# Designs tried in a protein design chat: VHH binders against DNA primase DnaG (dnaG). Part 7

Target 1, 371 residues: DNA primase DnaG (dnaG), of Nanoarchaeum equitans (q74mb1)
Amino acid sequence: MAKFAPVQYKYIIKAEFEIDGIVDREDIIGAIFGQTEGLLGMELDLRELQKQGKLGRIEVEYKRVGNKTIGTITIPTSLKAVETSLIAAAIETVDRVGPAKARFRVKEIVDVRSSKREYIRNRAKELFVQLLSKTAPDIEELRRELEEAYYSKQLIEYGEEKLPAGPLVEKSDEIILVEGRADVVNLVKHGILNVLGMNGINIPKSVVELSKRKKVTLFIDGDRGGELVLRNLLAAGADIDYVAVAPPGREVEELTNKEILKALKSKIPLEQYIKNLRISINNDENKEKYKELLSKVFDTKKAIVFDEQFNIIDEKPLEEIDKLPSAYGIAIDKILDNETYAKIKGKYQLILALDSNVNAQERVITLKDIQ

## First folded at step 15 (VHH; from G6 with T101R L108E)

Design K5
Fold by ESMFold2, last read:
Structure K5 (fold): chain B 371 residues (1-371), chain A 122 residues (1-122)
Amino acid sequence: as target 1 above (371 residues)
Amino acid sequence: EVQLVESGGGVVQPGGSLRLSCAASGFTFSSYYMYWYRQAAGIERELIASITRSGETYYVDSVKGRFTISRDNSENTMYLQMNSLRAEDTGLYYCAAKSYRYGKNPQEYEYWGQGTLVTVSS
């Protein structure tokens, strides 16, 4: 005889509604799907979640009171608390059922099974109130804020610097080293509990000491800040064993479970990463163009702006760098520091400098990178 | 072009019966909620009966038990069977069709007929 394992739901959303007219049951359900479509992005699309088994069947109970339809809906979900809260908030935006005006109000989110039922219930109410009253620019930002608030309470403090860490950083033989707190929160959310953050470019003594007694995988963003972080770690004497890189253009703090797993499984030894970096620079078909532009600006106290074909568009003294037009790239006769970067941020896709002390969002190539 | 055409109105004695029809064209009839409204002299147009896409019905108290709304989706037609007519049932009877499109470009759809006159007099 086989034993059936029914779908285990984590939360039940309970909402009530009032509809200004007599409507069909199927139109109540259809309005919920139709008016939430596209609001929460593809990963939280209700129709897709139901196909994946992450949402249960929407149950509807109602009665007629004159020319009104009044009732309740129940939506089981196997999603986490933050996603469930977002879905609940989206349901409250439903204001039409067929041709009739409607009002939906979530009355509670019930934790079906949890050893931390009181904490989750209180936290869900707090986040739910925040979500209902907050105007957010986009759904991904809102999701990130809710997840940060929830999972940040599961972090521990590591070392004298009180670094953000997952609860298993001390007991694990291997740790995942990330740049900041948001990265730690995201990895903990996805079940990676042997993670430690560093507060950006500042390299804590506790991290250096830990790296000498445990296997360390440095997990860096898919943009250009990773080289600076690695360089600072090595200069501080840290013993880094592996490097994992987020997909191009992605940050560790925003990765999905699948992207995190893929990046960590694709980690490579530090020596191989350094070799690949040197080969990539040497194989860049524009390497000689970078050298020429840096040579032209060297010891001139000037900055040069150029197009995608590396034709010089404009040239000005460094004191007038803010007067240069936006373009494909800029070459400067100085070390890129915070003051200079503030004046050119967002104006260029490529920055050529003598050296860099800045974790810029744009690609930065320095004199050391060309050699 | 969307059209709703009422028919079946006329003069009838108190206690008599009439059957109104509302023939629809130019839209997917089965996707619309259908309504009968009545406008008596000196009174604002009022909803008297409605029927959902699946056939669930609503009636105001003044006609409940005497009027029956129905629809035939294969004929694109809604009906109002009016029995035990009274002098106060006299008025212009309108059919209406209403629907709503969800999505990024939400749109309300509402269509009306021209009306058919019902006169209940001796």
Scores: ipSAE 0.687, ipTM 0.913, lowest interface PAE 1.3, mean pLDDT 84
Fold by ESMFold2, fold request of step 22:
Structure K5 (fold): chain B 371 residues (1-371), chain A 122 residues (1-122)
Amino acid sequence: as target 1 above (371 residues)
Amino acid sequence: EVQLVESGGGVVQPGGSLRLSCAASGFTFSSYYMYWYRQAAGIERELIASITRSGETYYVDSVKGRFTISRDNSENTMYLQMNSLRAEDTGLYYCAAKSYRYGKNPQEYEYWGQGTLVTVSS
């Protein structure tokens, strides 16, 4: 037989309407479907939701007052609060029933299981109705804003730095560490409650202290920026046990539930991840050219700029590094520090140095990276 | 081409009866709300009765209990049975058909007849 798909309604949308004419019940229902079609995207299309059993039958009660039809509609839904609030707001845009002008206003959204969520309903309705009453440019942006507001209320503040965290960060023996607040919100949205964010570039002391007493999985974006986060954590003395990486080109804050779970299940021990990074450098086709350029500047107190073919364009003493032209890359006979980086920032795509003490936006390759 | 043709008007004594017809063509009659309007000399055209696609009716107070609107979707015709006619019922009676299309390209559809004259006098 077909798989059982139990549907238990979670919310009931109640709306009032006033219609400037006598109309048929079926046209009231048809106007709701017809005037919301395409408004919330295909995933929240009311006809599709009803076909899937996620939206119940629309019940209509009305009376005649002269040449007007006045009444209420009731719509049960098994959707989450966010989606229910979006549908409720969309219903308020219905302004025609058959040939008659109409006005719809959501009276309330009833939580079938608990009235304790009434605060969330009121805030969600107010935020979305307010945005819709001004010409809103994009429904997807509105969805993200509502979701952020809702799940942000579930976060706690951790440590002196008031770091964003899920509610189970203190109680859990394992912690998922992410770069920022948006990542925390997304993980909490998907049921990961033992998550801690860092809220910036500098590594918080509270993160380092927590890492020494709990098992930590660092969950980073799927680009080179994520690798720099790890390096900064290690430099600060954090005790990272595992690394999980978002799919290539994806950010943790945008991942689906399936992608989050897959990335966390595929986490690897820190030492193995570090080996993988070193193997990646070793397989770079230009590794020997990096070695040659670094060897050429070593113990010369000079800097050399080079083109994309690794031909030397110019060479100057380190004291004159700011006088070198912009180019594909630069090799320097020193540790890259903040003073030196300030003089070369934005002029090159690749920096070769003896070592690095800075978080450069450009790719930095050091002697340790190629030994 | 859409046409609404009223008929059945004429001269009648006070207290008498008339039956107006509105024959429709050129559109799907059963998809439209239908209306009777009346225009007396020196007065704006006023709605006096309406009937929905399914047959729900509305009447203004001045004709309620005396007039009956009905429709026959198989004959594409709407009717107005007028009983107990009064001098105040004198006027030009118009048939109207209205519908609305939802969606990305919303559109009002509104059609009118040319009217049929009803004169109530002794």
Scores: ipSAE 0.686, ipTM 0.911, lowest interface PAE 1.2, mean pLDDT 84
Fold by ESMFold2, fold request of step 22:
Structure K5 (fold): chain B 371 residues (1-371), chain A 122 residues (1-122)
Amino acid sequence: as target 1 above (371 residues)
Amino acid sequence: EVQLVESGGGVVQPGGSLRLSCAASGFTFSSYYMYWYRQAAGIERELIASITRSGETYYVDSVKGRFTISRDNSENTMYLQMNSLRAEDTGLYYCAAKSYRYGKNPQEYEYWGQGTLVTVSS
């Protein structure tokens, strides 16, 4: 090479291209230089910038698909953001590679400094784990011994009730509240250290007091037992912010790391969880009312909208279903298909139909459901 | 000034072979992309094969595996080896040379031969 300067690159321009023909690699690079020549003036001329070391080597990766050449280019630059953006825009004006028509589009401009810091962080973690793995023979036995020592050190007693807790309960602004000791052990085992357990339905005073000064996520089993715990917490005056629930049929104490993280990531604000419970209870209790409403529309060629008390608000022929008002629910004398659903989507919480061919976002109850 | 002269056309029976040549003069042959086109009676010319300056090739599906395009930059000549010829290969075969000049005065360069007739019949 003629010149090399030890200048750190600040940005990498990544662009995609599609060329209407089979072309040589060197002609892709030549087209970029040749078609941007003179566009940005002397200070931003790509050949000149490369001579000055401010623009790096253009790298090209591509494949051939029929009579087309499709790929990407990568251009490192030490220029500032504005100049880099101007060069990126100039590259998008390239419309020929040799005799073939071409289209270039900038996919992204990458900040090199941020990428290097993230690489160093991640690689250091990997190397550190590797060092720990090499410290003893029979790694599985050592791992088990460290886990037992870890659990012994990680469980503390919280409050006058001596509740089982992880070591970060006091230091954390957020607390994960679980039903019992086994749940605490499992969460601590998987690295969740801001966890506090209870004695089931006997609500400790320390839990109520803590809930008023910290953000609390209640993490309950995937069955119906967790509802009683929540109800008793609220009756005792606890301030619960979120609810997380284990997968259906699973208990918190048996969850894997992935299941724990997914459940906590999918937590729901308390008020939304209570709303979901009320809808579920109403649906179960109101089965006979669903049957009554479906019987009323059967063989009438009509749709009926109703309120939360199941009083009929309005009714119209099926042909005018889009003219019915939004309400708690609608009952229709037909099979729910995509055409009909498009007309009523989002207007109701509950749809009663003869049958269903669609996967609606609202709850759908059919004749089969209420036999 | 620029000249592309095709040769090697003729009458051949189905399943036979033929080798076409395209001799170039009046321009720097090694700087051009080279192409073979075919025109059957009553239809538009179609690209059937191409070769880049460095020798990378493309073939349309109907000739892939039967035809081979090549170039000899020292002789300023492009070739098309046609094997397993079919009646549908009958037509006028043209060579073309294409290049592009960038800069203040961008310019397309595109040259064509007069064609050489290939007839596949018994």
Scores: ipSAE 0.688, ipTM 0.913, lowest interface PAE 1.3, mean pLDDT 83

Design K5
Fold by ESMFold2, last read:
Structure K5 (fold): chain B 371 residues (1-371), chain A 122 residues (1-122)
Amino acid sequence: as target 1 above (371 residues)
Amino acid sequence: EVQLVESGGGVVQPGGSLRLSCAASGFTFSSYYMYWYRQAAGIERELIASITRSGETYYVDSVKGRFTISRDNSENTMYLQMNSLRAEDTGLYYCAAKSYRYGKNPQEYEYWGQGTLVTVSS
């Protein structure tokens, strides 16, 4: 195993306890590890965090009062505020030390870097701890909800459309343009503060205007939906300078810090991206099969479902598209819109349509793409 | 099969001494907290002394300074040395062992002996 570098601590959890009996010091520490094991998942497991150097040594101070052990514990962490609050809440679930009943209560979480605002931080964490103690939500869902709430407060509104934006979008000479609010939140969370979202508006006027006076990198999902966003922006006259693409099959809103930075470093000029897109479609060995299937549905008001060998499995009128089975792909005699996509989302890997007005997660090929 | 067997009880005059033993079998003795309880006539069973796994001790006020609890993990035996005995120490003395298992299915373990009678005077 490789040697680990120590990480400086950011927070100190302070908790009080009362134990109905005399107990050994090591059993107090053992109870904390033993009764939180598996409670917060592997990412926040206390033994693992300590092995990683993200959780410091648990310090215990206590006194005997009759047949009771009363005291405090101190736990340094290098984790962020949310994770530290979850750890603190988990410690309050400890109700046994050895054979004795116990009660633990978190008194405060001290910010090592600043004491002046510790009241606000500690009070927010107390309220969060209270909420967590009264519910049993999935820990990953809870983390996501807390992160969304925290980083959403750092967003500003941009333009008449009140578009979601990072705080540096107006001051920066360059901006990162993304599809929606969730993308903005994720980028801000990871330190990309010159980001602007379109918030469900395909062609915001403010985006077009901004694109003409700032250098714009469009950061799109790694699927066909991102290509539609680009096409709509270009049709509206936006001046896009670069394109960055999320890893294949991944959405910008779900990327890690490393994936975001790598995608942004790998951005390419718009002209080159368009050229690559045209080459990719023209070099697809199945291009003629796409064209054949689209020609078969053209002006028929039908949808056709097909397998990996492009054999037709089923065919129905467009009004019955929801009744078609899942398969490798579907071809439709329609512009793919939100209504139609809602009926077929997740049922196919490939969608052939006359055109597309939606950001589909599946690969979408249109007549324009194969002309 | 878990067994706790007390011994060493008997009749003794006030001011005398007596040594109780609790021999344990069927479990890992060193993993348990050990306890002495006393039940006098007309009184509920009361804890009088305890000893942790590492040897830290607790005594109720009525026996503090007169009784000494100890354990020998190599012999799986707990002791209670009782000095300066008083008539009020008369009663049935019980040995108990307690432990707790953490984890997915937490479990409390608690075992008791049958008791050994201590009679002071008369």
Scores: ipSAE 0.675, ipTM 0.908, lowest interface PAE 1.4, mean pLDDT 84
Fold by ESMFold2, look of step 15:
Structure K5 (fold): chain B 371 residues (1-371), chain A 122 residues (1-122)
Amino acid sequence: as target 1 above (371 residues)
Amino acid sequence: EVQLVESGGGVVQPGGSLRLSCAASGFTFSSYYMYWYRQAAGIERELIASITRSGETYYVDSVKGRFTISRDNSENTMYLQMNSLRAEDTGLYYCAAKSYRYGKNPQEYEYWGQGTLVTVSS
C-alpha cells in the first residue's frame, strides 16, 4: 500500500465507467471535476480538495472497444468515511465526458488503514442511499444526516424508558449524563462511550436509580437551559457527583473533540458548582440595591419602577402594572409568570421578582438568586 | 457565426484518392472533438471517423486502413485523406464539431457543415 497510496490517505474510491465514444484521458478527469463542481458545496469541491492534499491524483485506466471507452478510475482521499461516500456518490452522477454520453458506477471504497474496510464501505453506502431518497437541499445538512445515521446505529437503549446510551453505560463505574439523544450521538462520535441521555426535561426513574449506583458527571450546555436540567435532577433526588459545562453559548451536541475533552477534564464537584453560582450573584456590586428594592415591594401587592441610580420613579398596584412607565428596572411583589411578563416585556432592562417561571429576554433577579 | 465548410469532394475512379477539408470558424476549434459522417443514398447518416482534441482517432471498420483523419489546430481545419476508394464510399460527406459545457446550465454544442459530395464510379 505505501508504494501505491501515501500512508496519509484513508480511502481509495474505485469506479468503473463506460463512455459512448473515443475520448482523451484529460477529458475524463475534466468531466469528473466539471460535473461535480457545486454539487457538494465549496468545502467538498474536488479541485480545492486536491489542492489541499486531501484528494490524491485521479488515476485513469481504460481501453477502446469499438467506438467506446471503457475503464476505471481510482481516487485516494484522506477525508473521513462520510465525506468520501458523498464524493463517491457524486462521481456516479457524471453522465458526459466531452461530447460523449457516459455512465459511472462506484465499484468499492477501499479502507487503506483498516482490516475492517468491508464494514465501513457497506455502512457508508447504505446510509448515503437512505439520505439521497430525500430532497436535501444543503450539503452540510446531508453531512450531518449521514453522521447521525452512522453513529446512531452504535447506540443502545437503556432502561424501561429506552434512553439513548453509549455501549459502555452498563459496564462503566462512571457515567456521563447529557440532556438528549443528539448529545449522546456527538459524544459517541468522539469516543465517549459511557454516556446516557435523558431525552427531555422530565427526569427518568432509570437515571435517578443509576445515579445512586455509579459516579455521575452531568455535562450541560453553556447557557441557562443547562442550569435548569441540573435543578430538575437535584429535585428528583439524583446523586450527581460532578458538573462539566460546555463553553459559554455552546451546546454539547455541537462541540468538537477538543472542546468535549477540555470540558470533561475541567469538570468540578457539584458542591463547588453550586457555590460558584452563589458567588456570581454575591459579586454583583448592586446586590444590596436589589435586596432593598425587593424588600420594599415584598407583601405590598405593588410594583416599583426605578432608574439607573436605583431611585424610584413610580409605584402602582400589581393590577395596574401595564400603566407603569418604561424605565431601567422594575421590581414586583409576585412570581414572574407569562401573564405578567407579557405586560412588561421590552419596557425594562432589569426585572426583580419573588421568583420566575419564564425565560425572559431581560435580566431577572429573584429572592432565590439573592439568598 | 459558426461555420463548417467542407471541400475537396468530386468524382473519382475506384481505387483513387481524395482529400477532404473542413474549415472551421466562429468557435474555438481546439476545444472541439471533430467528426466525419457519410450519407449514401437510402442510408442514414453514419459516423465514419473521429478525432479527439489531442488527435486520437477512431474509424469504422469499413474505412479503417483506407481513410486517415487529421486536424491542424493552427489552421482551424480538419482533413480526411481517402485512399483506395470504392463504389460503396459514394455519398455526401459531412464534418461535425461537438463539445459539452458542464455546470449549472449544462449545454451540448453540435455544429454541422453542409457536406461535400464524393462520387466513386466507373
Scores: ipSAE 0.697, ipTM 0.914, lowest interface PAE 1.3, mean pLDDT 84
Fold by ESMFold2 at other seeds, look of step 17:
Formats: structure tokens, sequence, C-alpha cells
Structure K5 (fold): chain B 371 residues (1-371), chain A 122 residues (1-122)
């Protein structure tokens, strides 16, 4: 250990000061407590933190240079990086020691086991200035913003697309793929460092290339958006080995440590995930209605529109497909291509076709899906 | 009412000595930093010595080694022992007391005496 003590400290705040006069040591300490009282709320009040053992003894070293007192203070803390940075920013607001004007500047915040990045200190100063100028933000909101900034700075950029990634993505033979930056930040926050993010639905070339040389687990949200991401990855030629799914209704970016670990331990092979999706279609109460409508249009060169009760509303030759009214669904006697989709986009909730060459926004059911 | 009353000034020859006193009343003397200032003819009042609540002292170079500031908290009195006096020490000597209150309603406290005249002439 860098130091040995009964209480485990995580950080040491080191600040420099210049005081326009000679002062007693006790008044330097008293000014720090007196001028920060109430600034950070009760949970981060320096006197309360010291009572709780979360803030150590303030050490002061100084010298007199003419009519000035110049020196350094050292404050050990067992708080996390964000809270420590907020306390450091509050100390910089101290401008009097007794009757003398004073200036305090935080020199560094030392991690007991390693150095701390200066970025978090500067960000805390920016947010604290906003706190002083108008309506104070809630300390919890300030904490969350600072945590996001802190963990975002631990990411690396991967590939020509500058994708967000954890620091171990290149060294690991196994990669966790997630949809976006917020997911990467959350996984890194919880210690999962072999993670790579994408542009959501758009599939970067660097992801496809990486997937062919590393074992990939796709970690998706617990809703339909995750299914679309997988389909786009497969269409782009990515080699996905496993799928992990967030709990129903939950997003990867919001998961707790326990939820992340459970989902990753419960990952399943891609082939099994695809089988599970097909079982869901086979259990659809309306499967036979889809078959009936597709059979009715088959080899007719027509399109049929139908309502929510699966009653036919209208039908026309495929050449006149743009003349059909909007409805619950449409069944067409052709492969859904870009030309046809452009004519029907947004008019229906369900599209029944012989096959599909497009990634439609609507639900598409094809002959392959039905049998 | 706060009062600071200087005494002990007078006329002395070069090389002589004087002891100035500053008697304080109307405030908690031990909680204040105490100061001696000097105003010579034609110049602004300048700090020449100070003493903290605990007794730590500061002197400007022109008086260091010749002047000694002290305080007696039990008598609410500050002193300035002036030895080896020079013509340039001639002036009006003021005592001052200063403190500061922190918090949501910060307040600066600063009190001054009326001064006592010191004349060094041959």
Amino acid sequence: as target 1 above (371 residues)
Amino acid sequence: EVQLVESGGGVVQPGGSLRLSCAASGFTFSSYYMYWYRQAAGIERELIASITRSGETYYVDSVKGRFTISRDNSENTMYLQMNSLRAEDTGLYYCAAKSYRYGKNPQEYEYWGQGTLVTVSS
C-alpha cells in the first residue's frame, strides 16, 4: 500500500494556497470548514464527512514569505472520485482566512494506488460554477453527470469509424458487441472492458471485420429493437457466436452489475436464439390467417389489403399497388423489393410477401416464415 | 462601543526607546488579529507589524530587529516596543484589530485607534 492506516482512503486532495497576511494554522483549517459549510448539502458537508470517518485529518504545511502565508493542504478521503472532485471544487471557493484574503487551488487529486485524471477535476469546477450562479442543481444529478463524463473518458476509439470501445477490445479474443455509446459506458462502469459499440442499426465495416477474427457475443435490449440489430448484422456478413438479452423491457445502458452478469452468463448460441424467434412465430394465433391470405394472392399477380379482422378490403393488380388504400395489412404476389416498398411504405402495419429483399420498418411475414 | 486607545508616544532622541500600548474594549480581544500601522508626513499609512491570535508576528524590514510587537490577552492590550529609534520612525502610530465571520452572511470586522504621535529628533 502507498500508505498503511486503520481506515482505507481512496483519494488524497492536495491544494495550494496563498494568504495575504500571516495567519495561525488553526485558522486555515477553520476557514476551510467555515466557508464550505452548506455548499454541497448535508451528505457532502465536510464536518459531517469527518464525523463519519469518510474525510481524514486536514494536514497543513506552510511558510511565511514577507507578509504572506504560502503552503499546501492535504485531505484524505474514502469517497469515490466524483464526490472527491466536488469537495476539491468547493475548497477552491475559500477566499478568506481570518481577516486575510486567500486563494486556494487544487494541485492534484491522488488515487492512493494510482494517479487521477485532471479532466474530472476541471469538469467539477465547470458544474460548480453553474451551481453558484443560479438555481442549484440537485447534487444527485450533478453526481450522475460527472460519473458519465468520467467513464466516457476511459473509452478508446476503434476503427476508422471511431467506434466507442472499452480498453481491452483489441487484446481480448472475446468481444461483447452493444448497440451504442451509452451501452459501452455502462458496461465499462461495471468493469466489462472488452466491449465495442456501434451506430445502432447501421453496421460498421470494422465490426464485420472484427467479428470474423474474434468470438462475439451480441448484447441487446430486451425489446424488438435488438432483433433488428441482429438481422442487420447478419445481413452485413458479421460472424456472431452468442446472443445475450437484457431483461424484458430493460435496456443494456440502464442495467445494474448483477443484471449485466446474469445476462452474459445466460447467453445462448446464435442458432438457438434464431430457433426461439421461430417458435414465437409458430405460436402466433393468426398464423393460419397469414397462410390463407398468402395462398389467396399466390400466382395471381395481385395485391390484397385487409383489416384487423383479416377481411379483404380491396385487391388490385401489382401494377396498381399504389392505388390500394391504407389498411392494417397487405399481401403481395411477389418478392418485396425496394421499388415496391417505396410505393407501400407507411400505409400498412403488416406486409405478407413471397420473400423480402428489404429491411422494412413494418412487420414482414414471408413464405419461409410460415413454412 | 468598540474602542482602541493608543498611548506611549512622545519625543525621543535618535537611538532612544519608546513603548506603545493599545488598550482594547468592546470586543473579544483574543479572537482578533492585531496590527500596528505608521503614517509619516506626506505618505500613506503603512503596516509595520502584526500579531496573530496565537502570538505569531510579522515585521516590515525597516523595523525588524528594532521593534517588538506583543499582546496580553488577559489585559486586552497590545504593545509595540520600539528600540534604536531613527528619524524616519517619526509619525503617527495606529493600532488596528481585524477578524472575519464566515457563513451565509459573511462579515468583515475592522477597528482602528486614533493614533499616538512619535517624534524622533535631535
Scores: ipSAE 0.688, ipTM 0.913, lowest interface PAE 1.3, mean pLDDT 84

